# VHH binders against Transcription initiation factor IIB (tfb): the designs that were tried, part 32

Target 1, 335 residues: Transcription initiation factor IIB (tfb), of Methanocaldococcus jannaschii (q58192)
Amino acid sequence: SVDYNEPIIIKENGEIKVVKIGELIDKIIENSENIRREGILEIAKCKGIEVIAFNSNYKFKFMPVSEVSRHPVSEMFEIVVEGNKKVRVTRSHSVFTIRDNEVVPIRVDELKVGDILVLAKELPNIEEDIEIDKKFSKILGYIIAEGYYDDKKIVLSYDYNEKEFINETIDYFKSLNSDITIYSKDLNIQIEVKNKKIINLLKKLRVKNKRIPSIIFKSPYEIKKSFIDGIFNGKDAKVFVSKELAEDVIFLLLQIKENATINKKSINDIEVYEVRRITNIYTNRKLEKLINSDFIFLKIKEINKVEPTSGYAYDLTVPNAENFVAGFGGFVLHN
Below, E stands for the ipSAE of ESMFold2; O stands for the ipSAE of ESMFold2 at other seeds; V2 stands for 0.75 times the mean of E and O plus 0.25 times the DockQ between their complexes.

## First folded at step 20 (VHH; framework vhh_7pa5_2)

Design T04 (from Q05 with S35H A50T; at its last look DockQ between E and O 0.90; V2 from the best seeds 0.00; counts 0 for: pae O 2.6 > 2)
Fold by ESMFold2 at other seeds, look of step 20:
Structure T04 (fold): chain B 335 residues (1-335), chain A 123 residues (1-123)
Amino acid sequence: as target 1 above (335 residues)
Amino acid sequence: QVQLVESGGGMVQPGGSLRLSCAASGFTFSDYGMHWVRRAPGKGPEWVSTISYSGGKTYYADSVKGRFTISRDNAKNTLYLQMNSLKPEDTALYYCARSPRSWGYGWFAMDVWGQGTQVTVSS
């Protein structure tokens, strides 16, 4: 079972999004007419939700969830692996390791620092036809990361030395017959754009939530990549104040076969997350048998006892796979 | 030596008002945009409001529009947040933060933070 705040990418009603597993499961249980109880465990049937799980070929796919469950807990364990990816799980929960060149479950209470865990190297790249182009997708990423909009205008701010992106932004909105006003002071540029059609599109995509829209998770590779480039403003690292957006970004990076390291910092009790894009595969060469898999094998750096977020731990039943992907960085968890 | 110090927090009943202040020192205050950010118990930071270097541009989160007013006095190196019609949902630790940008918006780029002042709205 996993902690309330652990991110999980799901498909529901044709939409792909990253949610907190505890929020999802609490809602399903609380709206269910028929809760089955097995001791302290509350179980509800689940329809219409898919999660990412690996199949017998060691490939990740979206797979249906048949049941969800929760139970009270008093302790959790935070597992931190190479690249500072992390997940909070119960002591009796199983994750996956390598034994005799096979992927096998192992209980959290049997883990030691230095042990190898199985994580996602890449995730399914779902590609549907979409109504946005590459240039808009890059600007959309920037708006979500740093922009503002209201009913009247879109506001984007830049350092003066970002000349190419500034020009790309201006050219794009000019091509849409937008009213553009540019303000400058010293080395800062602010661009205000009036375009009702684009503002309505941002509302439809619920951009105010500052989360990656479902249409991006379902977009072609080139759209995903342009969107990511917009979030990172052409750089290889970005500091996020929103943990949820950082989690979204990690899952999207896995869809385009990129990866990241995470550096958490605390500033006056505020946590911020530096996500640094990497394309290097930290694959142990001794595991060549599994090189065609969607897995990466990472060593445990830390195992720490922590308090549960909600007083509950959560789990999913994926009947054809008995696993799912969750956690900050894409952990593979047994169910 | 760059510092931001918040004050003015406290306990109020729903519908009440508070005025938060943020004293800035160690930098040229009038060159920077400024923010208010809040953090409710057990939750991550939530952007509240931004003001440009001169005070000429202000921006508000939808949850506070019409109730909160950000302002600044550049002669006193002080940022303010007037909070009216307070709701229990406004209960949080309120932080003052400096933008590296003069026009202010870009709250993910905040480079200097205060320690925060507690606002509690309860019956």
Scores: ipSAE 0.510, ipTM 0.820, lowest interface PAE 2.6, mean pLDDT 88
Fold by ESMFold2, look of step 20:
Structure T04 (fold): chain B 335 residues (1-335), chain A 123 residues (1-123)
Amino acid sequence: as target 1 above (335 residues)
Amino acid sequence: QVQLVESGGGMVQPGGSLRLSCAASGFTFSDYGMHWVRRAPGKGPEWVSTISYSGGKTYYADSVKGRFTISRDNAKNTLYLQMNSLKPEDTALYYCARSPRSWGYGWFAMDVWGQGTQVTVSS
């Protein structure tokens, strides 16, 4: 079972989003008429929700969840692997490792520092036809990462040396006959854009939540890539104050076959997350038999005892697959 | 040494008011945009408000718009947050933060943080 705050990418009512597993499961149990109990374990049936799981061909797909569960716990273990990807799980929960060229479950209490875990190298890239072009998707990424808007205007700030992106932004909004005002002081530039159609679109996408919209998770590769480039402002790393946005970005990177390292920093009790894009495999632990799999194999750096976030641990059942992807960085968890 | 020091927090009844201050030192305060950010117990940081270098531009989160007022006194190197009509959900540790940009807004662009001051709104 896993901790309340662990991120999980789901598909529900045609929408793809990243949620906290505990928040999802608590809501399902609260609204269920038919709770089954097995000792201290509370179990509810689940319909209409899919998670990412691997099949017998070692490929990830969205697969239906049949049941969700929770139980009280007093301890959790935080597993940290190469790239500082991490997940919090119970001692008896199983993750996946490699034995004799096969991907097999292993209990958390059997793990040691230096052991190899199976994580996601890539995630399913579902591509729908969408009404968002590459130019807007890049601007949208920048708005979500650093922008402001209200009922009247969109506000974007730049350093003067970001000349190409500044000009790209101005040209895009000029092409839409927008009212554009530019403010400068020293080497800092601020652009204000008045465009009611774009502001209404940002509202429909719920951009104020500072989360990746579902339409981006369902978009063509080139749109996803352009959106990510907007988030990162053409750079190879970005510092996020929002853990939730950093988690969204990690899952989106996996959809476009990129990966990242994570560096958590703490200043005055504020935790920030530096996400650094990498385009090649972080480790070279490829096995020839598994070369075409969706897996990456990473060494455990740390195993730390931690306290549960909510006093409960959470799990879900994916029939036939008996696994799902969750955690900061895309861990494969056995159910 | 670049420093930001918050003060003015405390306990207050719902509907009450509180004024936070942030004293800045070790840099040219009037060159930088400034932010207020809060963190409720068990929650991640939430942006509250931003002010440009001169005080000419201000921005607010929807949850505080109309109730909170950000201001600055560049002669005194001080940032303020006037909080009116306080609600229990405003209970949090409040931080001031510096933007590396003069115009101010951007989550990514917070390079200096204060220690925070606690605000508790209890029924």
Scores: ipSAE 0.543, ipTM 0.825, lowest interface PAE 2.4, mean pLDDT 88
ESMFold2 (binder alone), look of step 20: mean pLDDT 87; pTM 0.889

Design T05 (from Q05 with G106N A109H; at its last look DockQ between E and O 0.89; V2 from the best seeds 0.00; counts 0 for: pae O 3.3 > 2)
Fold by ESMFold2 at other seeds, look of step 20:
Structure T05 (fold): chain B 335 residues (1-335), chain A 123 residues (1-123)
Amino acid sequence: as target 1 above (335 residues)
Amino acid sequence: QVQLVESGGGMVQPGGSLRLSCAASGFTFSDYGMSWVRRAPGKGPEWVSAISYSGGKTYYADSVKGRFTISRDNAKNTLYLQMNSLKPEDTALYYCARSPRSWGYNWFHMDVWGQGTQVTVSS
């Protein structure tokens, strides 16, 4: 079973989003009229939700969830692997390793530092035709990462040396007949844009939540890439104050076949997360099935006993797959 | 050397008011945008308000708009947050933060933070 705060990417009612597994399961159980109990285990049937799981070809797909469950727990174990990806799980929960050239489950209480775990190298790239172009998707990424908007205006700030992106922003909004005001002081540029149609679109996408909208998770590769470039402002690293946005970004990077390392920093007891993009993913596995898989193989750096977040541990059932992807960095967990 | 020191926190009844202050030292205060950020126990930081270097532009989170007023006195190197109509959900540790940019709305890149002042709203 898995800790309350662990992120999981789901598909629900045609929308793709990242949620906390405990929040999802608590809501399903609390809204269920027919809870089954097996000792301390509470179980509810689940309909209309898919999670990411691997198939017999070692490829990730969205797959339906049949049941969710929770039970009280007094301890959890935090597993940290290369790149500082991490997940909190119970001692009896299974993750995946490689044994005899096969991907097999292994219990958390059997793990040791230095062991190899299976994580996601890439995630399914669902591509729907959407009416958002590359220019807007880049600006949208920047708004979510650093921007402000209200009922009247959108506000974006730049270092003056970001001339290309500044001009792109101005040209884009000019093409939409927007009211644009530019402020300059020293080496700083601020652009204020009045455009009610764009502000209404931002409201419909709920970008005030500072999360990646579902339409981006469902967009073509070039739109995802442009959005990511907006988040990172064309750089290879970004510091996030929102852990939830950093988690969203990690899952989106996996959809475009990129990966990242995570560097946690603390500033006056405020945790921030530096995410650094990497694309140099190599495997030393020679079996063709493993080479062609959606898996990356990472060594365990730490295994630490920790307190459960909610006093409960959570699980879900994916029939016939018996696995799902969750955790900060895309761990493969046995159900 | 560079320092931000918050004050003015305390306990207050719902519907009450508080004024937070942030004393700045070790830098030219009037060159920088400033922000207030808050953190409730067990939650991540939440941006509250920002003000430009001159005080000419102000920005507010939807949750505080109409109730809170950010201001600054550049002659006294002091940032203020007037909090009116306080609610229990305003309970948090409030931080003063300096933006490397002049307009202040870029709290993700704040380069100087204070230690915070506690605001508690309860009956």
Scores: ipSAE 0.421, ipTM 0.788, lowest interface PAE 3.3, mean pLDDT 88
Fold by ESMFold2, look of step 20:
Structure T05 (fold): chain B 335 residues (1-335), chain A 123 residues (1-123)
Amino acid sequence: as target 1 above (335 residues)
Amino acid sequence: QVQLVESGGGMVQPGGSLRLSCAASGFTFSDYGMSWVRRAPGKGPEWVSAISYSGGKTYYADSVKGRFTISRDNAKNTLYLQMNSLKPEDTALYYCARSPRSWGYNWFHMDVWGQGTQVTVSS
């Protein structure tokens, strides 16, 4: 079972989003007319929700969830692997390791520092036709990462030396007959854009939540890539104050077959997360099935006893697959 | 020796008001956008409001719009937050923060933070 705050990417009612597993499961249980209890476990039927799980070919797919559950706990273990990816799980929960060139479950209480865990190298890229072009997707990423909007305007700031992206932004909004005003101060540029249609689209996408919209998770590869380029403003690393946005970005990077390291910093009790894109991936070339898998293999750096967030631990059932992807960095968890 | 020092926090009943101040030193205050960010225990940071280098542009989170007013006095190197119609949900540690850019609404870009001042809204 996993902690309340652990991120999980789901598909629900045609929407793809990252949620806290505890918030999801608490809502399902509390809205269910049909709670089954097995000792301290509360179990509810689940329909209309899919999670990411691997199949017998070691490929990740969206797969239906049949049941969700929770139970009280007094302790959790935080597992930190290389790249500072992390997940909080119960001592009896199983994760996946490699043994004799096979991917097998292993209990958390049997893990030691230095052991190898299986994580996601990439996630399924379910591409749907969307009404977002490549140019807008880059600007949308920048708006989410650095922008502001209200009922009347969109506001973006740039360093003066970002001339190419400044010109891209201006050209895009000019092509839509937008009212554009440019301000400057000490090599900073602010662009204000009045365009009611675009502001209404940002509202529909709930951009003020500063989360990756579902249409981006469902978009073609080139749209996802352009959106990411907007988030990172053409750089290889970005600092996020929002843990939730950093988690979203990690899952989206996995959809475009990229990976990242995470570097947590504290500034006056404010935690920020530096996400750095990487291209180097450890591979085991002894088994062809593993070479072609969606897995990456990372060593455990730390195992720390921690307190549960909500006093509960959470789990879900994926029939026939008996696994799912969750956690900050894309851990594979047994169920 | 860049420093931000918040003051004016305290305990107040729902519906009450407080005025926060942030004294800036060690840099040219009028060159920088500024923000207020808050954090309740057990929650992540939440951007509250921002003001441009001159004070000519202000920005608010939807949760505080119409109730909070950000301002600055560049002659006194001081940032302010007037907080009216306070709710229990406003209980948090309030930080002032400096943006490396002239407009402060980019809360993920804050390069200097104060230590915070506690605001508690309860009966």
Scores: ipSAE 0.474, ipTM 0.797, lowest interface PAE 2.8, mean pLDDT 88
ESMFold2 (binder alone), look of step 20: mean pLDDT 86; pTM 0.878

Design T06 (at its last look DockQ between E and O 0.63; V2 from the best seeds 0.00; counts 0 for: pae O 8.9 > 2)
Fold by ESMFold2, look of step 20:
Structure T06 (fold): chain B 335 residues (1-335), chain A 122 residues (1-122)
Amino acid sequence: as target 1 above (335 residues)
Amino acid sequence: QVQLVESGGGMVQPGGSLRLSCAASGFTFSDYGMSWVRRAPGKGPEWVSAISYSGGKTYYADSVKGRFTISRDNAKNTLYLQMNSLKPEDTALYYCARGRSWGYGWFAMDVWGQGTQVTVSS
């Protein structure tokens, strides 16, 4: 079982998004007509939600959730692995390890620093035909990461040295016959753009939420890649003030077969997250099934006892799989 | 060396008003755009408002537009936020932040204050 705030990528009503598992499950339980109780465990049936789980071939797919559950807990364990990926889980069989070249669940209270955990190397890349192109997707990524808009204009800010991206932005909006005003002072450039069609599209995509829109999670590889390049401004690292956006970005990177390391910092009690893109090159597997798997194997760096966020731990039932992907970095979780 | 210090927070009833101040030191205040950012209990930071280096351009989040007014006094090195018609949803720790030149961006704010608490409750 996992903590309230742990991110999980889901498909619901044709939308793909990252949510807090506790918020999702609490809502389902509170709206359910028939709660089953097994001791302290509250269980509700679930329809219309899919999560990512691995199958018998060690490949990840979206799979339906049949039940959700929660139970009171007094303690959680925060596990930090290589690359500073982390998850908060209960002491029981909540995670997977490798034993005798097989992927097996393991009790969290039996883990120690240096042990190996199973995480996602990549996630399913659902590709739907969508009505956005690479150029818009790149600009959309930058707007979500750095931009402002209202009913009249879009405002983007750049360091003066970002000349290539500045020119790309200007050229894109000129190609749309937009009204463009450029302001500069010292080392900074601000571009204001008037284009009602684009502003209406940003509203439709709910860009004010500063989250990755569902259409991006469902887009072709080249669109996902362009969006990511926009988020990162063509660089290999980006600092996020929003933890939720950083979590979204990690899941999207896994869809394009990339990975990342995470560096958490505090600036005047504001937590920020530096995400650095990497390609996954780690492998020490012998078993053919593991070589072809969607897994990466990472060592535990820390195990810390922590308090639950909500006083509850949360779980999902995925028939025939008994696992799901969640947590900051894409952990494979049991049950 | 570079420092931002917020003040003016407190408790207020719904519909009330507060004026926040942010004293800047250790840099040429008039060369920088400034922002207000807030953090509600249990939530991450939310951008509120920004003002250009001269005060000539102002920007607001939709949630505060029409109720909050950002301003600055470059002679006093002070940033202000006048908050009117306060709602319980405005309860948060409010930070001032130094931006690039003017306007708002998550990545562009490099100096933050310690914050001042605003609580809107009956």
Scores: ipSAE 0.167, ipTM 0.648, lowest interface PAE 6.1, mean pLDDT 86
Fold by ESMFold2 at other seeds, look of step 20:
Structure T06 (fold): chain B 335 residues (1-335), chain A 122 residues (1-122)
Amino acid sequence: as target 1 above (335 residues)
Amino acid sequence: QVQLVESGGGMVQPGGSLRLSCAASGFTFSDYGMSWVRRAPGKGPEWVSAISYSGGKTYYADSVKGRFTISRDNAKNTLYLQMNSLKPEDTALYYCARGRSWGYGWFAMDVWGQGTQVTVSS
C-alpha cells in the first residue's frame, strides 16, 4: 500500500490528470454504496477509472481499476532511487526488481540499499485532436510556469537573449489581432497582451491552479513537447515551488519519452523542486525484451522509515496486471 | 553580495494594518521587478504581489486585491507592502523576492529574503 500524498496519473471520465492516491481513494470509498471489509481493509468497487500498468510485453497501458482499498498503518518507508525519485510505501508492499532476467515483485522489508528497482522509462501517449495548436501550447506552458493574467491582460516577461521566443510570442498574438504592448529595460522584455478570448480560455482551462490541464495530457506528441518547451523556457532544468506541478511535469515528460532527475532544495525554509531533463537513460540489460521494455532500472540510494501522512495506506486492484505506476518519478508498484 | 532583508512584521488584531519593508543590497535594485510571497503555517508559498522595476505597474493576488498596496523607493533600494484590513487568513511569513524579469516576480525568483512574520489574531 502507498502513502496518501503519492501522485498517480489516472484517466477518469475521459480526462487525464495527476492526483494524490489517498485523496482519490478516500473519495471513492466515502461515496460508495457498497463498502466491503476484510479485517482492517476497507474495500470499494471502482468504475470509470484507469491507471497505468504494464502488460506481459513489459509495455505500459491505461488499464481499468476494479477496486480500491485503504487500511490503517503506523509506519511507512520512503524509498529513494538514483535521480532522487521517491515513493512512500508500507513494509509489506511489493515493488519490482530484476531476478534472472525477469521482472519480479519484492517486498519493501526485503530491500536494501544498492538493490535494483523497476521504474517507468516512458508512459503511454494518448493522443486526441485538440482545439489548441503547437504555438499556443508553448505559450500556455510558459503562462502556467511564469505568467500572469487577470480579467484584462496577460503578462509575459523574458530576458533579452530569448529573442526567438519573444518573436514567437509577438507573432502569435499579432496573428490573433491582439492589443500588444512591449516594454523594454536593459536586459528585460515584458509583453502585455489584451485578448478577451484567450483570457476566457485560460479561465476555462483553470490555469490559475498552476497544474497541467487534462487537454495537454491527451494531446499529440508535438503539442506535449511544445508545452514542455514552454515550461522549461528552452532550458534543461526548471525550479518549481509547487510539488504538484513538478509531479505533473515528470509524468508528462515520461509521455514524450523523456526523463528527469529531481533535486529538492530549501530556499529560506521554502522547499522547491529542481527538475532537470536528462538524455542518458539507464538501459544496460542485454535481454531484448528488457531492452525494448518501457522500464528503467535504478539503484536504491536510501530506505527511510517515515510517518504516514493520513494514518492510512492506499491500494488499488488492476485485474490481470496486478501492478500500477505511482510515486514521484514513476515507480512500478505491485497490488 | 546580493541580499534582501524584510522588516515590519508583527502581531495585529483583525482589521488592523501593517507596513512591510524589504531592504535590497548588492545589485542594481531599479533594474529588477520585485514580489511579495507568503507562507502560512503548514502550507506552501503563495504569491501575494509584484511590482515592475520602475514602480509603474503593480499586480495582486485576488485574495489581497483592494487591501494591500505594493510600492518601491528606488532611491532607497527599498520595497514596501502596505497591508490594510488584515484578516486571520493573512497570518504568514512574508518574503520579498527578486524576479527574473521586471513586471512581476512570479515564481521565477532568483533571490529571496529571510522573511518577516505577520500574525493576525485577537
Scores: ipSAE 0.011, ipTM 0.494, lowest interface PAE 8.9, mean pLDDT 86
ESMFold2 (binder alone), look of step 20: mean pLDDT 86; pTM 0.878

## First folded at step 21 (VHH; framework vhh_7pa5_2)

Design U01 (from L05 with S52D; at its last look DockQ between E and O 0.86; V2 from the best seeds 0.00; counts 0 for: pae O 2.7 > 2)
Fold by ESMFold2 at other seeds, look of step 21:
Structure U01 (fold): chain B 335 residues (1-335), chain A 123 residues (1-123)
Amino acid sequence: as target 1 above (335 residues)
Amino acid sequence: QVQLVESGGGMVQPGGSLRLSCAASGFTFSDYGMSWVRRAPGKGPEWVSAIDYSGGKTYYADSVKGRFTISRDNAKNTLYLQMNSLKPEDTALYYCARSGRSWGYGWYGMDVWGQGTQVTVSS
């Protein structure tokens, strides 16, 4: 079972989004008319939700969830692997390792520092025709990461040496007949844009939440890539103050067959997350099934006892597959 | 050394007011935009307000707009947040932070933070 705050990417009512597993499951259980008990477990039937799970070909797919569950817990274990990807799970929960060229479950209480865990190398992609283009998707990424807007204007700030992106921004909004004002001081530039149509689109996409909109998770590869480039401002790394946005970004990177390492820093008592993109992924495995799999194999760096966020641990059932992807970085968890 | 030091927090009843201050040292204060960020119990950081280098442009989160006023005194190297009509949901540790840019809004280069001042709103 998994901690309340662990991120999980889901498909629900045609929308793809990253949610906290505990928030999702608590809501389903509390809205359920018939809750079943099996020992200390509360179990509810679940319809209309898909999660990511691997199949017999070692490929990830969205798969339906049949049941969700929670149970009281007094301890959790935080597993940290190479690249500082992490997940909080119960002692008796199983994750996946590799043994004799097979991906097999292993209990958390059997793990040691240095053991190999199975994580997601890439995630499945749903590509739909969408209303936004590459140029806007890049700007949208930057707005979500760094921008401001209200009912009257969009405000974006730049270092002067970001000249290419500044020109792209100006040219895009000029092509839409926008009212553009540019302010300059020393090595800094600010662009204010008045365009009611674009502001209404940002409201429709719920950009104030500062999360990746569902339309991006469902977009073609080139739209996803352009959006990510906007968030990273053409750089290889980005510092995030929002953990939730960093989690969203890592799942999106996996959809475009990239990966990331995480460097956590503490500024006073504020945790920030530097996410660094990795574009060249290979496996040190010779069996074709493993080479072609959607998995990466990472060593455990730390196993730490931690306190549960909500007093509960959470799980879900994916029939036939008996696994799902969750956690900061895309861990494969047994159910 | 570059430093930001917040003060002015405390306990207040709902509907009350507080004024937060942030003293800046070790850098040219008037070259930078500034922000207030808060962290409620059990939650991550939430941006509250920002102000440009001159005090001419201000920005507010929807949750505080109309109730909070950000300002700065560049002669005193001090950032302020006037907080009116306080609600229990405003209970948080409030940080001031220096922007990496002159215009304030955004997370770019925001590597200088104070240690925070506690605001508690309860009856």
Scores: ipSAE 0.650, ipTM 0.860, lowest interface PAE 1.7, mean pLDDT 89
Fold by ESMFold2, look of step 21:
Structure U01 (fold): chain B 335 residues (1-335), chain A 123 residues (1-123)
Amino acid sequence: as target 1 above (335 residues)
Amino acid sequence: QVQLVESGGGMVQPGGSLRLSCAASGFTFSDYGMSWVRRAPGKGPEWVSAIDYSGGKTYYADSVKGRFTISRDNAKNTLYLQMNSLKPEDTALYYCARSGRSWGYGWYGMDVWGQGTQVTVSS
């Protein structure tokens, strides 16, 4: 079973989003009329929700969830792998390792530092036709990461040396007949934009949540790429104060066949997350099934006992696959 | 050394008021935008308000707009947050943070934070 705060990417009513597994499952159970109980385990039927799971060809797909469950727990274990990807699970929960060129489950209490775990190398790239273009998607990424807007204006700040991106921003909003005001102090630039159509679009996309909108998770590759470039403002690394946004970004990077390392830092008890993009490296395995898989194989760096977030651990059933992807970095979990 | 020191926190009943201060030292205060950020129990950091280098532009989270007022006195190197009509959900540790830019909104280059001052709103 899995800790309350662990991120999971889901598809629900045609929308793709990253949620906390505990929040999702608590809501389903609390709104269910037909809860089945097996000892301390509470189980509810689930309809209309898909998660990412691998099939017999070692390929990830969205697959339906049939049931969700929770049970009380007094301890959790945090597994940290290469790249500082992490997940919190119960001692009896199974993750996946490789044995004799086969992907097999292994219990958390059987794991040791240095063991190899199976994680996602890439995720399904759902692509729908959407009404936003590459230029807007880049600016949207920057607004979500660093921008401000209200009912009247959009506000973006830049270093003067970011000339190309500044010009792209100005040119885009000029093309929409926007009212643009530029402020300068030393080598810092602030651009204020008045455009009711764009502000209305930001509201529809719920940009105030500072999360990746579903439309981006469903967008063509080039839109996703441009959005990510906006988040990172042309750099290879970005510091996130929002863990949730960092988690969203990791899942989106996997959709565009990139990956990342994560460095957690504490500044006066404020945790921040440096995410550094890396080119996805194909694993050198000789069996065709593993060569063509959606998996990456990473060594365990740490296994630490931690406190449960909610006093419960959570799980879900994917009947045709018996696995799902969750956790900070895309762990494959058995069910 | 570069330093930010918050003060003015405390316990207050719902509907009450508090005024937070943040004393800055070790850098040219008037060159930087500033922010207030809060962290409620069990939650991550939430941006509250920002002010530009001159005090001319202010920004507020929707949850505090109309109730909180950010200001600065560049002659005294001090940032303020006047908090009125306080609610239990305003209970948090409040941090003063220096922006990496002259305009305070955004997280860019925000590597100078105070230690925080506790605000508790309860009956």
Scores: ipSAE 0.673, ipTM 0.868, lowest interface PAE 1.7, mean pLDDT 89
ESMFold2 (binder alone), look of step 21: mean pLDDT 85; pTM 0.871
ESMFold2, look of step 22: ipSAE 0.546; ipTM 0.829
ESMFold2 (binder alone), look of step 22: mean pLDDT 85; pTM 0.868
ESMFold2 at other seeds, look of step 22: ipSAE 0.463; ipTM 0.798

